# VHH binders against q9vpf9: the designs that were tried, part 33

Target 1, 373 residues: q9vpf9
Amino acid sequence: MSMSIDSNKLLLRKGDMKLDNYPTCAVEALTRLETLIASRNKQNMVMQIISEFIFLERTPKDGDVRKSQALPISQMNLFQEFQLIIALIEYFSRPGRDATRNAIFLSLFGSHLTPQRSKLLSRLISTAVSGSVAPLLSSAGTWMQQVGCKTPLSLEVAQNIVSDFISYSRKTPEQLKQLPMVGPHFAANFMVAVADLYLNEQRSPTLNPPPDALLDTITEWMMENPTLCQASQQPLVLPAGAIAMPFTTPLAGLLRWVVLAPLVSNRSAYSNLHLSLLRALQQLVSSGESTALPSQDLMQIVKSLQSYCARLAESKTDPQADAAYQKCMERFAQAVQIALSSNCITNQIQLLCLLESLPPHKLMKIVIEAHKK
Key: E = the ipSAE of ESMFold2; O = the ipSAE of OpenDDE; V2 = 0.75 times the mean of E and O plus 0.25 times the DockQ between their complexes.

## First folded at step 11 (VHH; framework vhh_nb_b201)

Design w5 (at its last look DockQ between E and O 0.42; V2 from the best seeds 0.54)
Fold by OpenDDE, look of step 11:
Structure w5 (fold): chain B 373 residues (1-373), chain A 122 residues (1-122)
Amino acid sequence: as target 1 above (373 residues)
Amino acid sequence: QVQLQESGGGLVQAGGSLRLSCAASGFTFSHYAMGWYRQAPGKEREFVATITSGGSTYYADSVKGRFTISRDNAKNTVYLQMNSLKPEDTAVYYCAASPDLQWLLYGEFDYWGQGTQVTVSS
């Protein structure tokens, strides 16, 4: 009984970890964190260990750390960053408990990161995608959900993946194509993030379509696996007593893509994606999930269409005669019909009212009337 | 010492709006998740909204679409904009704080304010 207390005390002494051997000290730190993370009362110590031994951050000695709004600056050089990435990949590839891995991942990167940590995170995840490192991607998926899929950090990660695998590659790497199989949860959350990056007037005054290769990749994913969007709904494996953040499905964002696409593109991939989305929506009916399509996201689509119609009016063009608008409304009406039938839309009445504000479309009118009780 | 001081509470008519503020001190505000809870008479304290250090927000279903939580790190202040208030929203509203990691891992708050009364009349 006495030996167990002494071993726990030895593990807690900061003094035994020698900074002289990086990345060995980082690996050792990670191992020690496994025990510490289980304790709610040791989170400060966890953070200190991470800062000092993993990221080599200097905590300002003289300042009330509690008053400093400045994030610590890491003294890591580029080589050490690479070493850390490799060490982390190796660490996460070791057999272990998912809850522990996820907790460690969250502890390492949290939701408020230094620019250096955020960059390192993006590189780490890209490396994990390249190497098809399933356990790390699983933790990354969990992380993305906990911090939020549409947060700047998540978007940065997504953008980095797009940059590495789409923008700089002539052909979409096989590793990215396989991402839904290797890390379905991460893939789903990645889709949420990338969907938010494009054809989104909240981010850009112009409707910017996704790169062709990205569109094709996402379309392929959805066609091959219509249930991929449900991967985000999987229960998170978190420490005992932990509260999972709500999941976000990529359905709303992707729906925005396909509905607004006729305004900017005639690529057939959007039609295929639309079909896949309809199938996905139909499958959700069976799962009873009422929050698959937030009304707010759908309202955003309506606003974009309203804006477009306003532009048509300025040009004295009748929306009824505008082929693009008609196609948008057709796709939108089909999706809304399925979604309403499945009761997967929140605040349905408000959405219906907003839809009525749009220039009339035959199919949409039918849908609205059918659900206006 | 960690301090959370709520303000902005009061009497409002149904359908009205209030903005609550919580001034924080004694910790690195930018590294903390901030939240709002409320407790009605004879009821248990219930979650209202949380904002992480990274800006991610979470709302109770009962207030979704009506309430907005935000933060100003320069002022060490978290806000709760409450719109379309209902009599059911009548409660003492408490500000809460936790290290970001604590929230991300456990969804729990370590520090609490004294609360501010919000009364919504019919």
Scores: ipSAE 0.577, ipTM 0.830, lowest interface PAE 0.8, mean pLDDT 90
Fold by ESMFold2, look of step 11:
Structure w5 (fold): chain B 373 residues (1-373), chain A 122 residues (1-122)
Amino acid sequence: as target 1 above (373 residues)
Amino acid sequence: QVQLQESGGGLVQAGGSLRLSCAASGFTFSHYAMGWYRQAPGKEREFVATITSGGSTYYADSVKGRFTISRDNAKNTVYLQMNSLKPEDTAVYYCAASPDLQWLLYGEFDYWGQGTQVTVSS
């Protein structure tokens, strides 16, 4: 009875597809998914076709328990994984039909992924960066916004790009330097993710600075592409009825880098990055709801400064005499002043009260007093 | 068999707070988007909030800044923290569930709870 049910499921999934013709069956499955998504087919059927014909996965152990909740087991060998990467690059390299291709990309990678699928996604995106494959990078940018730029899967992709193009390279490749021009939405979302990985005590007990080459690359992106931080504000290209999840800018995370950097670095690139961030904040004129600098992100900067000041107290050092702390507070005060004037901070009274808990800084005190009344 | 059970409804004065819970079973909770809808008497069901399996949130404009959706995957439970309640928030609140992509691609949920009454008095 189980064998008969499995045979019927195979027949229901096969029009003209044949499992023994890999990667041809994956390419044919992609084509059929375009029709199924347009016809608003049930998600379970779409996911089963993706699992069985594209990723060659099977349901584990069906004798004792039968549930779709069991994690699939991949049966792909390394050569089939390579063939799939090539087929996906070819599929996503074709221009046009952006809404359909974005829906396909989300269907492949926009939900819970097996470890094999997450590895394939990272390899696919790195290959697209190396090849400057703009249509695929556009789909990857949409994907990152839809799943969330700071989720584990997005952070894994960002780490793999840093590994592939920064850590394992002697010189930053031209394709990475050109990423804002080739895939601006993806570049902006990558900056959100990578900003979360460094100088962030939510991710590590130690303030770990970004690699110098990554810092230099991000700084050059910001200087050469003044609207890059707002690239995700453009409407997403999705099928009718789809939900566009809220975008995120990299401004808050990059501000954390430049404010906290004096605690761990004297690189002049942080000064250039800071200037670029101040210019971006000055250009924001907002009425109603603005989320460019959410107060919760700014409060995390305060917490890191509080921790640093606590360590200064243990070593009997006055924060007002500490050059690093004073530099951090100067940069922070400048950004807060501009952001408040541009109405770019949510819950600003709560933030201002928390800023008062820090050891005094002349400019920050002026900023607080001017805006608390 | 998918089951969604809401709790935490009741009567509260305007300006007050209430927290709704929805216990879920019959599916792998960590793989599903969870949402809240509400229906006031004589009105159609209205979207309130969604949280995806990865934790991304989306809110109706009428509740932004006042309501917070959250989830606890260990307890298979989704929550709706409702602050600064207004009389127009009075409704039956429904828990909903579907795979993430059903929500993202179609704006729809497959499974629904029985609802819990929230009444906000003046």
Scores: ipSAE 0.575, ipTM 0.833, lowest interface PAE 1.8, mean pLDDT 85
ESMFold2 (binder alone), look of step 11: mean pLDDT 88; pTM 0.887

Design w6 (at its last look DockQ between E and O 0.42; V2 from the best seeds 0.00; counts 0 for: pae E 4.3 > 2, SAP .669 > .668)
Fold by ESMFold2, look of step 11:
Structure w6 (fold): chain B 373 residues (1-373), chain A 122 residues (1-122)
Amino acid sequence: as target 1 above (373 residues)
Amino acid sequence: QVQLQESGGGLVQAGGSLRLSCAASGFTFSHYAMGWYRQAPGKEREFVATITSGGSTYYADSVKGRFTISRDNAKNTVYLQMNSLKPEDTAVYYCAASPDFQFLLYGEFDYWGQGTQVTVSS
């Protein structure tokens, strides 16, 4: 679509630039952005309109930092934040092309945000979860893939959902339970992000398990939605000429949870999640180098097990007699065997060599020998 | 108004290292994706590395593991650390910049520096 003369004229009028026209000026700005983003040569105008009329930001006034280096300063009060959230929910809910909504979402919420925009993003997404706003959640899922599900902003969004719907509730709200049905791509990307937050020694010096309610919710999602992990593989709907960033599935991160969990927990929910992951692995059809189980993610599990075995050596405990280690290896071997049978692992030979470096386990030894022939 | 100035190029023997710098001005650096491209004589300009405003990095296969892109938002500067240099790395290296959302959508850069020569001899 070409730019509309009526829409452009409304954005140029003096009255549309005043605060007493909020949120009207933001709504009008959103419609103008649709045309400007498609033009691909109006990027400075797009950034100016978003800053000035949607987020009500001004250029910093002091001289201690060069103005090209300073982040914009929000002039938005809490009532205007509420008005903007409502306006965005309504904008993303209206009939329209997914490619347009996704481009707008990415222009509003890129990979680096001011503190104010970051707060608004988190509140907007939580509101969309509570309201089951499918088109907004679809755009949020696309956003997570384009910026990366494990980047600081994506992890912040995931942590805020956990805080809003899990940490301060005795029972998981129905709207979160239904998230895989309402926004399956977002739910899958949320699982990638939240899997990275827990039982992950790259994020914390200790193996911190997920909250019980989160574990139960993820386990129920996996049991009740057999194609959910595949939702992260769906083609993105983006404007012509756009390039989709690589997708990430939640399988490797959730496998890390179930394999490492015996080191810190005896909860039976991990056994249920493990069974669901094995079923998901059996159902996969893979092609090319990019698979559901990147070897780098699996090697991270090996490194965590190596660290645990080093601690066992310090306490003079034989890993082959350690019940927790044996349970970790049983789960790991079962998943590796199924993934190899489904052709879901990249760099298989290197992974198998690293698995041999771990203290022996009966099932894992059989798996290694069967696949190095 | 937008300016990108590369520095740090020169002559180095194979196996050596260089660190390229690109000083940026005329835009809000922390909201831009930054990248490095190179062009050898008689060849087309080719992608080397990019770093988003959020810190995600991407590399061409030919340099992966040898080159590292980084940024310092306080100094408005992007860097390319080049290790284990090979004669085929000889090229003019260009700094590039684009608004983060445009890179996230299109993977393209709007603004280019003048380039700095890197020559790797056997």
Scores: ipSAE 0.273, ipTM 0.675, lowest interface PAE 4.3, mean pLDDT 84
Fold by OpenDDE, look of step 11:
Structure w6 (fold): chain B 373 residues (1-373), chain A 122 residues (1-122)
Amino acid sequence: as target 1 above (373 residues)
Amino acid sequence: QVQLQESGGGLVQAGGSLRLSCAASGFTFSHYAMGWYRQAPGKEREFVATITSGGSTYYADSVKGRFTISRDNAKNTVYLQMNSLKPEDTAVYYCAASPDFQFLLYGEFDYWGQGTQVTVSS
């Protein structure tokens, strides 16, 4: 009984950790964090250990690292970064509690990262995808939800994956195709992020379509697993007392893709994706989730269509005669019909009013009238 | 020294709007999650809204759709836009701050302001 208390005391002294052998010291640090992270009063120590022994950052010896104004500069070289990635993959592959892994992951990367840490995170996740490291991807999915799927950091991660697996690959690697099976929560949150990157006028004045290979991959995912979008709704495994941040489904972003696609592309993949989305929406009806489609996201689609119609007007083109607009509205009306019927749209009245502002479409008109009380 | 100073509180009629501000000092604002709590007379302090360092937001159900939390890192200020105010929103509103990861892990804030009174009349 006495030996266990002494071993716990030894584990708590920062002074016993030697920086002499990287990445061994990082692994040791991670192990120590398992115990420390459970204590709310040791957060400063946790941060110090992470900075000093994992990321090799210079931290002030005395004081609260949490209050430091300057982002610490890591002394890690490229080789050490690589070693750390491998060490982390190995660590997260070990048997353990999901809550602990997720807590450690969040402690390592948080929401605000140095440029070096953010790059390392992106590389780590890409490596995890390549290696189909399920536990790490699970933690990454949790992390993405906590920090926000549409935040710059999440988008960076998503962009890096697109770059590594889509842009530089002739064929989409099997590992990316299997991502929904290996890490469904991460896959869903990844879809939220990538959906936000493309066909989004809030990000770019032009409607930029996704790469063909990415579109095909996402479409395949959705066709094979219509419930994949629900993976984002899974309860997060977090430490006691943690606040789970709201989930975001990829439905709204992907809907934006398919609805606006006729304006920029005639690829059949969008039709398939649309069908899959409709199926997914129908399935949500059964789950009773009222927040699957934020009205704000749908309003964004309307604004894009309004902008397009304004351009048509400038060219003296009748929107009723514009095949692209008609196709957009058809897809949109079908989705809105299902969503309204399922009560999964927030602020429905506002959306309906905004939809009425668009040039008339037969199906959309029917949908609006049916739900306008 | 960490300081959080709330402002913008006052008397407003039901259905009206207020914007609260909280000026922060003494820590790296951009690394912290910021939050708003409120305490009505005779009631416990309750969560209202939070915004992470990355800009992710979370709201209490009671204020969802009516309140918006935002931050300006250049000004070290967090805001709470309150629309469609109700008498039930009457409370002292407190600004709170915590390192981002700490909030994400434990859901607690380390630093608190003195509060600003919001009164919504019927």
Scores: ipSAE 0.570, ipTM 0.826, lowest interface PAE 1.1, mean pLDDT 90
ESMFold2 (binder alone), look of step 11: mean pLDDT 88; pTM 0.893

## First folded at step 12 (VHH; framework vhh_nb_b201)

Design x1 (at its last look DockQ between E and O 0.24; V2 from the best seeds 0.00; counts 0 for: pae E 2.2 > 2)
Fold by ESMFold2, look of step 12:
Structure x1 (fold): chain B 373 residues (1-373), chain A 122 residues (1-122)
Amino acid sequence: as target 1 above (373 residues)
Amino acid sequence: QVQLQESGGGLVQAGGSLRLSCAASGFTFSHYAMGWYRQAPGKEREFVATITSGGSTNYADSVKGRFTISRDNAKNTVYLQMNSLKPEDTAVYYCAASPDFQWLLYGEFDYWGQGTQVTVSS
């Protein structure tokens, strides 16, 4: 009994792909993936096509030592890397269905990347920022949400953008300044990631402030784009049956910056950022978002303040007399008041207990008492 | 072709420990999310643990703190270390796999092993 082969099976198989001049096979592979991913019954073939024809990888062999034997080995030279970046920019710039485009991006860059793929992702995103390539930035924003904005890959991308676009000069490139208008969802997710990198004792033993140019850029973004945090609330465009991961707003991380900033800086940008954050919090609370300020993130701020007060005790300084501490608490109390008035803090009782353990501050005491009745 | 083969099951007394292994072939293991599920007689299959291609783990409440999922990409193997076993843990344990992008999109597993029996005597 002979096997029958229809033209549809021939068109959908990896065997239909030819290893031609690069990047021709990568461009053909991208087109083929649109149909294969939609089919959902050829997922192993999708992974093989991506590895072999897009990233030019081979499986590790017994003789491959020292390098990641568990990961595919890139055989791509520098010219081919450049060709791939151009091909991807062109592909993601074409009109098409957003859901399919986002699925392609996720299939290329998932949650675990070889070192070569991670490097390519960062370079691709930086190129898209420089070129204001809105469709690609939309896909990158979706990618960050699906893998998580604070995961090592997302933090690496955020750090590379800072390295590529931020200098110690006061002027930020126009292309980065326009990012909230070109790719608002990506800009919001980038802010979640980059906020985690600075003024964060979970990441570093000391409070390392952001570079001045980064702070100025984020502050300007928030001031000039009042609905930027609402970009995190917009539904993702994904294929039918797909599950969007929960979004994260940048509010908690940026609040940590402005609350802890008096400990390390007198820059007026933090005051402007704080005002913008209070407005954004109010908007999200008014829209019914109950996870705008997760209590665990707020308790992290409390623990950083406790650490600072412990250092004051070592130098025999009264926190009530410390101007920096009092400024931190004033900013913190204002944000907590908005969140408590709307009942939008999870684990509220634990947070209130921790707040009471801090050295007294006039406004914070009023806020706590108003909610203990 | 994708194949998953569980091993390491058996009979153990309550309070004991057991380590399950799942050998994978036919795909690039490091690009797949892996999971463990179990099915007791007369019950529906239930989630036990997952580990993403990047190493992030998640557990069912009933096993949290007692079970540990891990992976060895060099050996194409996922493990389930089961400690403090209870009679309620008696089930057939299944290894599951899905490409990373499928997991990221759908949270479901495409490929399943044949299962290995774990029996915990009281």
Scores: ipSAE 0.459, ipTM 0.736, lowest interface PAE 2.2, mean pLDDT 84
Fold by OpenDDE, look of step 12:
Structure x1 (fold): chain B 373 residues (1-373), chain A 122 residues (1-122)
Amino acid sequence: as target 1 above (373 residues)
Amino acid sequence: QVQLQESGGGLVQAGGSLRLSCAASGFTFSHYAMGWYRQAPGKEREFVATITSGGSTNYADSVKGRFTISRDNAKNTVYLQMNSLKPEDTAVYYCAASPDFQWLLYGEFDYWGQGTQVTVSS
C-alpha cells in the first residue's frame, strides 16, 4: 500500500517532463494535470506545467508564477499551435469525468489570457464546432459561463465563430446549424455573446444589426428548439469546492435585437425570432426560474428607445406617428407581458417605472397598468 | 508584500447607500479575482460579491439587486456599491483577492484585507 503513494509522488514532479517532443509533451502534461488539479495545493505547479509544456512559454525558473507581473511569451510557431489544437481535441474526446475535463479547460484558458492563448482558444473552439466535438464544446460552454459570456474574451470567441462560419461563407455550414444539438450549453452561451455584439448602443453609438446569415441561423435555432435558451441554466459540473458563476440566458439580448430591429431593418426574420422568444418566455413559466430576464438588460432597451424618441423630438416628429417606434413598443410590450406573467424579471417595479417614461403606447400602457400594483 | 486596504465604511441609515473601496498592491491586480465578504457579530463570515479578472460578477442572494461590485484595473481598486442598505447588512466588510485561476476552480481567496465597519441604523 505504501509503494503506490510513492509512485504517484514521482509522477507529479515537473522534472521528469521533457520538451524535446512536441506535442507529445503537451499531451503528457494534460494527463498529469488531471491529478494535480484534484489536489488543490499545487496550483503553481499546474500553472508552470501549462505554461512550459503546453503553451511553450518561458516562465521564470525561480518564483511563483501567480505573482509574475509579466505575461509569458510563447515560443510556439503556427505549426505547433495547430498540433496543440489537434492534441486538445483528441484529449477532450477521450473518456473521462466532466468535472476533470472542465477543470482542465478552465486551467488552460482562464479569464485572463495572453493574446496568443486567446487566439488559440478561438481557433480551438471553431475547430470543435467544425468537427462537432461535443465534449470540448461542453467544456467551452462551462468556460464561457465561468468567465462571463459578455466579457471581452467570450466576445472574441463569438466574433471568431461569426467570422469563420458566417462572414466567410455564403451559406451557413451544417456544423453551425447543428451546434444546438451537439453543444446546447455552448450554443446558448454563444447566443448571449453574439447578442451582445449587435444592436447594442453600449458598444456602438450606432445600432449595428447582425449579419443576415447570423440572424437567420439564430432564428432557426430558436424556432426549432424553444428550450435552447434554458440550456444556459444547466448546472455546471465543476470540481469540488468550485463556485459556479451565475448563468446568463440569451433572452434579454435577443429581445433587444427584435425590439430595436424596426429602427434599422424590416427583415421578416426578426418577426420570427420575436415569436420564438415569446414561446420561450412562455415555457419559462413552468420552470419557476425568476432570473431569466435581468431588469438591467431590459432597461438598456428602454434607454435606447428613449434616445430614439429624443431624436424624433429634435426632428419634431411625434412618436405616435412613427411606425418604427410603434413596432418596437409592440414587440417589447408583448414580451414584457409574458415575462411579467411568468415572474421571470428581476426588479419589476423599476422596469415598470422606466417604461412609463417612454412615450405612451397603447399595449404597453395596458401591460404597465396590469402589473403596477 | 500583498496588501488589501478597505475604505468607505461607516454609519448609514436604513435605505441609504455606501460605496466601499479596496486598494490592492503587491500583485498583478488585472490577473486576480476580487471579492467582498462580511462578518456580523457572532456570525460566520459570509460571501457578498465576487468579480473575476474578466469582469464576471457573482452576488449573494441577500444582496442581489442592491449591491454592485466593480473594478478599476488602472487604479488597482475594487468597489462595492451598496444601495438600499438594511440593518441586516451591518458587518465588517472584508476585501479578498485570489489568482483568477484559483478562484475559478476552487472558489478560494488567498489574500484578505483588515476589513471596514459598516453599520446600518434602523
Scores: ipSAE 0.715, ipTM 0.882, lowest interface PAE 0.8, mean pLDDT 91
ESMFold2 (binder alone), look of step 12: mean pLDDT 88; pTM 0.887

